# Designs tried in a protein design chat: VHH binders against Protein KTI12 homolog (KTI12). Part 23

Target 1, 302 residues: Protein KTI12 homolog (KTI12), of Arabidopsis thaliana (Mouse-ear cress) (q9lmh0)
Amino acid sequence: MALVVICGQPCSGKSIAAVTLAETLKESETKQSVRIIDEASFHLDRNQNYANMPAEKNLRGKLRSDVDRSVSTGEIVIVDSLNSIKGYRYELWCIARAAGIRYCVVYCDVDEAHCRQWNKERSDRGEDGYDDGIFEDLVRRFEKPERRNRWDSPLFELYPSREVIDKSSPVILEAVTYLTKTVDSKTQDVRILQPSIATQAARFSEANSLYELDRATQEIINAIVEQQSLGAAISRVTLGNELPPIEICRPIGLPELRRLRRTFVKLMGQSSLSGPPLPTDADSAKRRFVDYLNREFGGNNA
Short names: E, the ipSAE of ESMFold2; O, the ipSAE of OpenDDE; V2, 0.75 times the mean of E and O plus 0.25 times the DockQ between their complexes.

## First folded at step 8 (VHH)

Design t3 (from s90 with S104R; framework vhh_gefurulimab; at its last look DockQ between E and O 0.17; V2 from the best seeds 0.00; counts 0 for: pae E 4.4 > 2, grease 25.2 > 24.2, placed apart)
Fold by ESMFold2, look of step 8:
Structure t3 (fold): chain B 302 residues (1-302), chain A 121 residues (1-121)
Amino acid sequence: as target 1 above (302 residues)
Amino acid sequence: EVQLVESGGGLVKPGGSLRLSCAASGFTFSDYAAYWFRQAPGKEREFVSAISSGSYTTYADSVKGRFTISRDNAKNSLYLQMNSLRAEDTAVYYCAKDSEYSDRWYDFDYWGQGTLVTVSS
C-alpha cells in the first residue's frame, strides 16, 4: 500500500497524471487496488474552495481526513489536489509514515504561462476554470516540491507541456515500479520501516492537561507579541499576577516564538509519558512555559 | 539531504558505560530539539531523553540519574552518556529531530538508522 501526492500549479495536468498513474497501476502485474482522492468528491466549485483562506483550509482539512482514513485500507491512495503548501505535504507524509507505507510525490512541472493558457481555454469552453484573481493568487503562493526534503521524496517530475502523459511515459513507469516493488528484508530494496513510538493510553486528566498547556502557551505568545509591538526595545515582558517576567535581549519574531512553543509542548508531552505529570491548570502551565522561555533566551544572548 | 547518524553502540557488561553520538547534517541543528529513543526486540520504540535547542533536558524515569543527554551545536552533534547499564537497556538507540511542521508531540520528521547497545553478563 502507498500514498501518492500529486502536486502542481493550477491547470498543470495533475488530474491527467493521477488518472494515468491509477490506470497504469491497475494494469500492472501486481494489479494493486487504487483510489484517487480529489476535490470533486466534496461536490464544491473550485472557485468556492479557493475563494479565501478559511475555505482553502477547510478543503485541505477534508482531504487530509479522507487520506488518513484511506491509508489504513491497504490501497494505493492518490491525492489529486494542488498540494502546493509544503507544510501540508509534510502532514501527508506524516500520515504515510504513521501507517508504515510507501510515499512519493508526482510533480507536474509546467510553466505559469502554459497553466494560464490552459485555465483560460477551460473557462472559454465553459468548464471549471479558476477565476483570474484566484488563479494568480494560487500561482503566486505555490511552493515547489524539493527533492532534498524527505516529505517531497521520492520525487517524480512530469512535464505535461513538453510531452504527452500516458501509460508509456517513463516517469509514470518509474513511479509504478517504485509503488509496486516487492520489499525483502535481505535486499537493498528493503522498505524503510516507519518507527512506532511507544505511547501511554491517554486518560481524561492527561488530555485536559495537554489542552491547558496548549492554551496557556498560546496566551503567553500573544502577550509577548503584543508587548513587543508597543515598544522599540523591550527587555522585559510583564505577564501579570504570579508569573515571572520574560527577559528578552532582542526582539523575538512570531515564527521563532511559535517554534519555541511547539518544542516546549512536544518536550512536555514526551516527558509526561514516563516522568512528571503535566500541569493541571493554566497558571501552572504558564509558569512552566515562562521558565522554559527564560532558559532558552538566557542561553542565546546577542 | 537531512541525515542523522548514530554511533557508539556495542556490547557491555551490566554496570558498564557507553557514550552514544549522533552526527546531524542537512539542517540547522541548533534550531531544533533533539531526541534519543530506543527499541528493544519485539517492543515499540520508546522515549529515552530529549534536549531543547538550548539546555532544557528531559528523561524517561527508567534512565534518570544514569543517562545524560548533551549537545554540541558547533559540531552538529547529539550525545547520550549511558552509565550503570542494565540488561533492560539492551536496544537499538535512535536519534530523532524535532518536527518543523507539526504540533503533534509524536511526530518526528527525521530519524537515524540506529546503533545497537547490548548489555549482558
Scores: ipSAE 0.203, ipTM 0.667, lowest interface PAE 4.4, mean pLDDT 78
Fold by OpenDDE, look of step 8:
Structure t3 (fold): chain B 302 residues (1-302), chain A 121 residues (1-121)
Amino acid sequence: as target 1 above (302 residues)
Amino acid sequence: EVQLVESGGGLVKPGGSLRLSCAASGFTFSDYAAYWFRQAPGKEREFVSAISSGSYTTYADSVKGRFTISRDNAKNSLYLQMNSLRAEDTAVYYCAKDSEYSDRWYDFDYWGQGTLVTVSS
């Protein structure tokens, strides 16, 4: 069982890489069952999917959901998409980790000029090319995978503009070897992502930390809403569980609370990639969120 | 039209200081969390710092204690004071607006074009 994330600029040969890898895996000695998850499976036009943030969000959500369902099937799952966002790859890594399966990234490294040319050629052929504006935006937002990142490792790099990608490609074969290698006590080069035991009890593993953060913060929001419903003159929300109270100087509407929650989760997520780690338990998450809320509410009084 | 424009980049010696600015237009910056990112040559874009509307701040470990993020609501601007600069801080620095359209923690609605910071002896 494994999750393979294909990554590359638009029109960088990702689909060829995905199919080649899948076929090679199927023909391997272990005869691996392989599933490719791609945008085409959702019957969405490329330009429609990346036309705006909501559309792109929806697409990524669909892909992620499908990956989440598929990683438990015992198959090797290949995600054939741009996967250009570092945070998104991190989420996929979290899914793999939670599932206790192997994980790797296959990067199609192609320069922008070649990608642009290939996109144009596709368009000229009447194939599904990207509109110029969308293409340029995607290129601009692309976050190249780095080997030093956990969610980008191990990293297999292909160069479709320099070499033909086929079943004999050394990098493809290396990826296949990694994905099919039997893990024993002596195997040091295969990274099996395991959920931390601590996370099984509280599901607050790094893999589920964001989920748990969402849950924890939602509980706080619910508590605020509930207490505010009891009277207009509430200046403090008491949460129990040894959490500090939330100081409110005015009634806070649900839309604002949702915004605050969203922002908090984003702040925590982004910082966790290069800064403070995510909370490891619900209470810690709640405490941090309460602190954040108190600052947000207090800052408006200054 | 929403725009973010970074400025203040340049060449600085190691140990030096630089202050970056991000000017926002088309929206009220103070209503949203604001972020600084940077991308070194040949490297992935990385989180540097963020500030909430309520002045909650967070920093990457690599810049903690050296960089300070701040806002001027009157000027609708975001700042990054960078002290004790190192060669490793060489990068294009970008400011970003929190997303209104996505609940995903890695989505941003708007990015600046970036400003280059070069730290070299």
Scores: ipSAE 0.724, ipTM 0.946, lowest interface PAE 0.6, mean pLDDT 88
ESMFold2 (binder alone), look of step 8: mean pLDDT 80; pTM 0.804

## First folded at step 9 (VHH)

Design u1 (from t1 with Y101H; framework vhh_gefurulimab; at its last look DockQ between E and O 0.63; V2 from the best seeds 0.00; counts 0 for: pae E 2.1 > 2)
Fold by ESMFold2, look of step 10:
Structure u1 (fold): chain B 302 residues (1-302), chain A 121 residues (1-121)
Amino acid sequence: as target 1 above (302 residues)
Amino acid sequence: EVQLVESGGGLVKPGGSLRLSCAASGFTFSDYGAYWFRQAPGKEREFVSAISSGSYTTYADSVKGRFTISRDNAKNSLYLQMNSLRAEDTAVYYCAKDSEHSDSWYDFDYWGQGTLVTVSS
């Protein structure tokens, strides 16, 4: 079982790479069951999917949910989408680590000029090409995978504009070997993500910080909503043992609570990407969020 | 229409200072967190600093102690005071706004067009 993230600029040959890899895996001596999760399964054209940020986020959410459900099925999962945002690749990597499965990135490295040319050729043939404005926005926002990032490793680089990508391609064969190999559990030169005590501890520490942050902040939001929905005026939300109360002077609406949560989660997530991960458990995450909310409700003078 | 317009970039010598501004319009600026990112030519975009709708701030390790983020909600403006500038701070600096429609910590609704900061002798 494995998770393969296909990555590349729009119109860089990602789908060819995904299909080639899947066919090679299915025909391998292990005869692996393989599933491709792609944008076509959602029955919208790509210009609708990328027309605006809400549509794009909806697409990524659907893809991520499919990945999360699919990692329990025992098959190799290939995610064939842009996967251009490093924070999103990090989240996919966390899913793979939590499931204890192998993970890699296959990067279709094609210069912007070739991608632009291929996009125009698709449009000229009446195929599923990107509108110029959408294409240029996606190119501008692309975050190239890098081997130094844990969530981009191992990295298998393809060059579809320079070489034929088929079942005999050395990089495809290298990826198949990685995805099908047996790893000696007594050495730590190459590590699969299947659970062991040591692997589980390391995996849990990194994934747990983001998971606990997301879960802890949502639990606090739910508690605030629950106490206000009982119809009593409140100035103080109690959260149980060992947490300070949240002091509010007015009913606070769900839209405002959602914005405050999103900002906090973004602040913490971005900090985690820009340096060593912060050690965070559920109680620490809750305390930080409660302190944050009390500062925000009290404003500059509180 | 939501707009974010960066300004204040330019050429400075190492050790110098520069102050960036981001003018926000088309939304209630005070309701949202605001962010600075940067991208050097040929490199990936990286986080620089963020400020909550109030006063909570965070910084990338590479800029802690040298850069200060601030906001003026009355002027719908975000600022980045950059002191002790180094050659590696050379980049296009972008401001960004929180997402309205995603639970994801990496999604941002709008980005500015950027302002170039060059640090060289």
Scores: ipSAE 0.435, ipTM 0.802, lowest interface PAE 2.1, mean pLDDT 80
Fold by OpenDDE, look of step 10:
Structure u1 (fold): chain B 302 residues (1-302), chain A 121 residues (1-121)
Amino acid sequence: as target 1 above (302 residues)
Amino acid sequence: EVQLVESGGGLVKPGGSLRLSCAASGFTFSDYGAYWFRQAPGKEREFVSAISSGSYTTYADSVKGRFTISRDNAKNSLYLQMNSLRAEDTAVYYCAKDSEHSDSWYDFDYWGQGTLVTVSS
């Protein structure tokens, strides 16, 4: 079982790579069960999916949800999408880590000029191409995977503009080998992502670190809202579970709480890209958020 | 119109210091989390530092202890004090704010044009 993240610029041959990899895996000696998760399953055209930020967010959410459900099935899951955002690949990595499965990235490395040409050719053939504005935006926002990143490793690089991508492609075969090889005490090159102790018990739940962070912080927000509704002048919110109380000197509106939560999650997420992974347990996440809130509210009292 | 304008970049020797500024217009910076990113030639854009509205700060491991993020609400500005600069700090530095259009922790609405920092002997 494994999660394979396909990554590449728009019109970089990602789908061919995904299908080729899937077919090669199925024909391998291990007879691996393989599932491809792609955008086509959502019955939206490319331009609709990437028309604006909400649409793109929705697409990413759908893909992520499918991946989260699929990684526990024992299959090799291939995510065929742009996966162009580093943070999003990190989320997928977190899912794989929580599931305790193998993880790798297959990158279709094609220059922008070729991608643009291929997009045009697709349009000329009457196929679904990207609108020019959307295409250029996607190209501009693309974050190339790097081997040094844990969420981009191991990285298998294909060059569809330079070589034919088929079952005999060396890189495809390398990826298949990585995904199918038996791990023993001597195996050093296969990275089986290990879930944290906290996530092991919730193996089949949406127990990735970022999800837990979102859930934990939302629970705290809910608690604040609830307690504030009970009295007009609450100076302290008690959360239980040995969490420190939240000191508030004024009623805090829901919009402000949402803003604080959003900022916190963003701060934590971005920091996690340059350091250790986020904690996976809810209590730790809550504690950090409470600390953040106390600082935010304390700062306003100064 | 929302605008972020970075300044303060330049050439500096290893071990030197620079102070970057990000001037915001069209919105109140203090209402949002603010961020510094950098992109070195041929490398990906990477997180450097961030500060919340309440001055909660975080740093990339590579810059901890050397860089300090701060803000001046009166000037609607963000700063990055960079000390003990290294060759690997060479990059274009960008400032950003929290997104209004996405709750995703990796989405940002506005970026500056960046300011180049070159650390070279």
Scores: ipSAE 0.779, ipTM 0.949, lowest interface PAE 0.6, mean pLDDT 89
ESMFold2, look of step 9: ipSAE 0.378; ipTM 0.792
ESMFold2 (binder alone), look of step 9: mean pLDDT 81; pTM 0.809
OpenDDE, look of step 9: ipSAE 0.761; ipTM 0.945
ESMFold2 (binder alone), look of step 10: mean pLDDT 81; pTM 0.812

Design u2 (from t1 with Y110H; framework vhh_gefurulimab; at its last look DockQ between E and O 0.62; V2 from the best seeds 0.00; counts 0 for: pae E 2.8 > 2)
Fold by ESMFold2, look of step 9:
Structure u2 (fold): chain B 302 residues (1-302), chain A 121 residues (1-121)
Amino acid sequence: as target 1 above (302 residues)
Amino acid sequence: EVQLVESGGGLVKPGGSLRLSCAASGFTFSDYGAYWFRQAPGKEREFVSAISSGSYTTYADSVKGRFTISRDNAKNSLYLQMNSLRAEDTAVYYCAKDSEYSDSWYDFDHWGQGTLVTVSS
């Protein structure tokens, strides 16, 4: 089984690529069924889905949840959505790695002018096109996949404005070959699919570093809330272990703690996308978050 | 209405310096982290630097040691001091604000319109 992420600008031919790939996979000698997860599955208008940030968050959450459930069903799962945010593709990659399945990105590389023209043509036919304001915002926020990022690899690039995308497309066939490789339990292929424990542990540690950071920071927040709720005025929160105490000059509410945590996780996440992630050791993540909180509570006014 | 307005871009020779500014309005700037991104012609947007509501900073590997992010909460302003500029730094630079409605580390809900930096001989 496998997870395939279709990626591209709005109106770049992603759905054609998804259907073509699915049909080609069904004609192969695979024993796997194929499932396409798309935005139409949720019966919401695309302009409604992208009208504002809460709506987009809701859409991405529903898609991610559906992917998470689907990777355990034995199917080849194709996610046909914009998938324009590199952090979101990273989350999908983490789901695939946790499930121990193959992962790839199929990128429909089409210049903005063609995408804009195809969007207008769709609207002129009375079909489901994007409103101009929404379209331009989505184009501006698009983050192209790159082979140097592990969560964008293997990368299969299609050029729908330059070539016909069909079952004979070399890139489609290359992707099908990758997705349908057989593994014999008695051969070296089993070892390649499931690398040595040391190699696999290193890969999973790197893949889940941001997830562990998110979880570790939440644990610290919970501990702070718990100590403040013991009914005593507290100027210092002790966390045990080898963690430094947190100096609190005033009671800190959960809303402010959550805001501080969100900023920290974003800072770390953005930094890690440009190079190897920080180690995912829970103690290191907690120590760094505690140091961050002490600096923030120390009242830097610059 | 949340607004972010970048300025300070321009043409500079390799090895030169520029200082970018981002004026923020319509929200309590001091409560949020602030970010610089850039997008080179024909390339995707990429992270440059970030600063917390206080003084915690992070940098992309490609700019460490050359760029310095800072903020002035009294002026609702974010800055990027760019030194030792290279041709590869040519891009439109954007400032961004934390999303108010998402706890996802990849979501940003407000962006400036950008300021162009060109590094050429």
Scores: ipSAE 0.344, ipTM 0.762, lowest interface PAE 2.8, mean pLDDT 78
Fold by OpenDDE, look of step 9:
Structure u2 (fold): chain B 302 residues (1-302), chain A 121 residues (1-121)
Amino acid sequence: as target 1 above (302 residues)
Amino acid sequence: EVQLVESGGGLVKPGGSLRLSCAASGFTFSDYGAYWFRQAPGKEREFVSAISSGSYTTYADSVKGRFTISRDNAKNSLYLQMNSLRAEDTAVYYCAKDSEYSDSWYDFDHWGQGTLVTVSS
């Protein structure tokens, strides 16, 4: 079982890499079952998908959801998309971690000029090319994977503009070897992502730590809303599970709560990229969110 | 029009200090989470620090204890006090705002143009 994340600039040969890898895996001695998850599988137009932020978010959500469902099947799952955002790769890494499966990134390293040319050629052929504005935006926002990042490792780099990507490609073969080799006590180079004990209990119901964070914070919001509905003069929200109470000096509207929640999740997510991992259990997430809320509400009173 | 403008970058010696500013216009900055990022030459953009509307702060491990993020609501501005600067802190520093269009934790709808910080002996 493994999750392979294809990464690259628009029109960098990602689909060729994905298909080549999949075919090579299927033909390997282990005859691995492989599934490719891509934008095409959703019958979505790439210009529509990347037309604006909401559309792009929707696409990422669909891909992520499909990955989450697929990583438990025992198959090697290949995500063929731009996967250009570091945070999104982190999410996929979290999914793999939660599933306890092998993880790697295949990066199609192609310079912008070649990508632009290839995009134009696709358009000229009547294929699904990117509009100029969209293309440039995607290029600008691209975050190159780095080996030092846990969510980008191990990193297999292909150079489609310099070499032909086929089943004999050394990098493809290296990736296949990594994905198919048996792990023993002497194998140190294969990274098997292990879920935390707390995460294991929720493995089948929850995708990853970020999802848990979302759920946990939503539960807190719901509790606040519920308790406020019971009386107009609530100064304290009591939570179960030995959580500290939330001190509120005024009624908090749902829009404000949603904003606070959104910001908290974003803060936690961003910090997790350069610090310790996200909480792996709901109670920890709730506690941190409660602390955050108390600070937010207390700070406004200072 | 929404705009973020960074300033305060420059050349500083190791161990020195610098204060960056991010001036916001076209929106009320205090209504949103605010972020500092940096990008060194040849490296990816990385998270530096963030502050919530209520002054909850987070820091990257690499800058914790040395950098302080703050905001001035009256000036609609974000700040980054950088102390004990190191060569590895050399980068273009960017400020960013919470997205109105996406709830994703990694989406930002507005960025500044950045300000260059060079730490060199």
Scores: ipSAE 0.764, ipTM 0.943, lowest interface PAE 0.6, mean pLDDT 89
ESMFold2 (binder alone), look of step 9: mean pLDDT 81; pTM 0.806

Design u3 (from t1 with A34M Y101H; framework vhh_gefurulimab; at its last look DockQ between E and O 0.68; V2 from the best seeds 0.00; counts 0 for: pae E 2.8 > 2)
Fold by ESMFold2, look of step 9:
Structure u3 (fold): chain B 302 residues (1-302), chain A 121 residues (1-121)
Amino acid sequence: as target 1 above (302 residues)
Amino acid sequence: EVQLVESGGGLVKPGGSLRLSCAASGFTFSDYGMYWFRQAPGKEREFVSAISSGSYTTYADSVKGRFTISRDNAKNSLYLQMNSLRAEDTAVYYCAKDSEHSDSWYDFDYWGQGTLVTVSS
């Protein structure tokens, strides 16, 4: 079993790479089924999928859900999408770790000019191309995979603008060898993401802190809304459970609370990509969020 | 129309300092968190620092203690004071805006064009 993440700029040949890899794997002696998960399962065209951030979130959520379901079926799973956001690739890597399967990234490394030309040619043929505004935004937001990052390794780099990608391509064959090779402890060349006690603890700690941060922040927001709904102006929200109260000088609307939560989650998540994992338990997450809210309400605004 | 315009980049020797600015327009600046990212040639884009809509700040470990993020909501401006610069800080620096439309911690909807910082002897 394995998870393969195809990554690349819009119109960089990712689907050709995915199909080529899948066909080459089916011709090997692996005897495992190969499945491609792609954007067609969302039932929207490319411009609808990337029209705005909610649409992108929905697409990534559906793809991630399909991946999570598929890694337990014994198949080699190939995810054919942009996979351009390193935080999202990190989440996919966590899924592979939890399932104890091989993981790799196949990167279609194509310069922006060729990608732009290929997008125009697709549109000129009446095929599903990206609108210019969407294309340029996706190019600008692309986070290139790096071999030194755990969630981007091993990294197999293809150059579709410089060579024909087919079953004889050396990088395709190298990826197939990695995905089908029997582990030999003497060689130690093949990475199998198997849970060990230490590895599971580290992975669970990172995953738990993101989960607890999401839960804890939503619970606090719900509590604030509930206490404000009990009537009258409230300058102080009491949360119980040894949490400090939240001091506010006015009712806080749900849109503002959602923005504050989004900012907090992004601040904490970015830290987890650049350094040690965040604290993992619900009480720590709640205390951090309450402290953040009090600084937002009472700091420079006091 | 949301616009983010970085400035203040340049060439500096190791140990030197630079102050980056990001002028924001087209949205209520005080409502959103703001971010600095950087991308060195041939490297992935990486997080540098963030500031909430108010005063809460975070830093990547690699810059903590050397860089200071700040904002002036009256001037719709974001700043990054970079001290004790190292060759490894050489990159294009981008400012980014928080998104109202995403609940994901890794999604951003608006980026500036970037300003180049070069640290060399």
Scores: ipSAE 0.358, ipTM 0.761, lowest interface PAE 2.8, mean pLDDT 79
Fold by OpenDDE, look of step 9:
Structure u3 (fold): chain B 302 residues (1-302), chain A 121 residues (1-121)
Amino acid sequence: as target 1 above (302 residues)
Amino acid sequence: EVQLVESGGGLVKPGGSLRLSCAASGFTFSDYGMYWFRQAPGKEREFVSAISSGSYTTYADSVKGRFTISRDNAKNSLYLQMNSLRAEDTAVYYCAKDSEHSDSWYDFDYWGQGTLVTVSS
C-alpha cells in the first residue's frame, strides 16, 4: 500500500512517468495492484480545470477525494497531476499518514523552455494543450518539491528532457524498489507513515488532519450559532467534551464566525508547513480553535 | 484594487535587525489576517509569520523568538520586526492577504511584489 505523488511543471512528462511507474510495478515480482488517479479520469479539460482559482480548487478537491477513498484499498495509488502546490502535497501526505501507508513523490524535472515547447507541440497536434495564459500562470506558481520537506520525501527525480523514461529507467526502478521493498528492522530507508491513534478510526472517511480541522471548527461555529439563537445576550458558549467555554461579550454574526474560522484554518495550515503536523484528533482541533476564538474575542475587548 | 507594497528590505550584517513593512490598500485591512512569506534563491517560498485580524500570531519554527509580526490597522500596515538575523534569512520577503471567501488554506489571492533582505558579513 502506497501513495505516489507525481509532480512537475505543465507538460513535463508526468503522465508518461505515471504510466511507466504503474506498468513497472505491475510487472514487478510483487505484482502490485496499481491505480492511477488523474485529471483525465474525471473527463475534465485542462484549460477548464485551470481557468481560474475556483476551478482549480474544485479539481484538487476531486483528486484529493478520490485519493482519500483509494488509499484504503490496499493498492498503490498514483496521483498524476501537477501537484504544484506544496500545501496540496502536504494534504496528500496527510492522507497517506492517516492511512498508514507508504508515501513518495516522483518529480519530473523539466525546464520551462522545454515545457513550453512541448505544450506548443501538443497544441499543434490538436492534443490537450494549455492556453498560453494558463500555462504561464501555472509555471509561475509552481513550487518545486524539496527533499527536506516531509511531504516531498522520499523524492525521486526524473529528467524527461534528458533521458527516455521507460521501465529500465534507473529512477523508475529505484522508485519501484522503494514501493515494493519489505519493511524489516534493518530497513531505515523506507518511510512508513504511521497514523495517530485518533486518525486510525477515520481511515475510511476523509480522515486527514486538515479534514478534521475543518469539521471540528465547523462544529464549534454551529454550536456558537445555536446557543446564540437561544438567548439575546449570552456571555459564554458552553461546549461539550470538556472543552473550555468561549467567552463572548457581544453577539457574533455568522459572517464574522466564518471569517474567523477561515483564518484559523489558514493559520494552522501554514504553520504546519514549518512545524509539527496538525492535530490528528477532533478534540485537539476544537480546543485549539476555542483558544483562538477566546483570544480573538478577548483582543477585541482590549 | 487590492494592493500590497512591501518595503524595508536591505543589506544587514549577521546579528543585525531589520523591520519590514507592508502597506495595504483596496480592502478593509482590519478584517483580514495577514501573512509574511519569504523565498530564497533556488528555494521554495516558505511561511514566515501570520497575524489574524485580532492579533493572533504564529511563526515558523526557524524564526520563532527572533521575528515579531504586528499590524497597525489605522495605517493599513503590516510589519515584521526581524532581530538576530542570520545568513539563512536572506530572501525576498512577501506579504499576502487572507482570502475573502472560503478558499484553500494554501491559496492566496493577493501578494506584494516583495522586498529583498540580504544578510551578509
Scores: ipSAE 0.755, ipTM 0.945, lowest interface PAE 0.6, mean pLDDT 88
ESMFold2 (binder alone), look of step 9: mean pLDDT 82; pTM 0.825

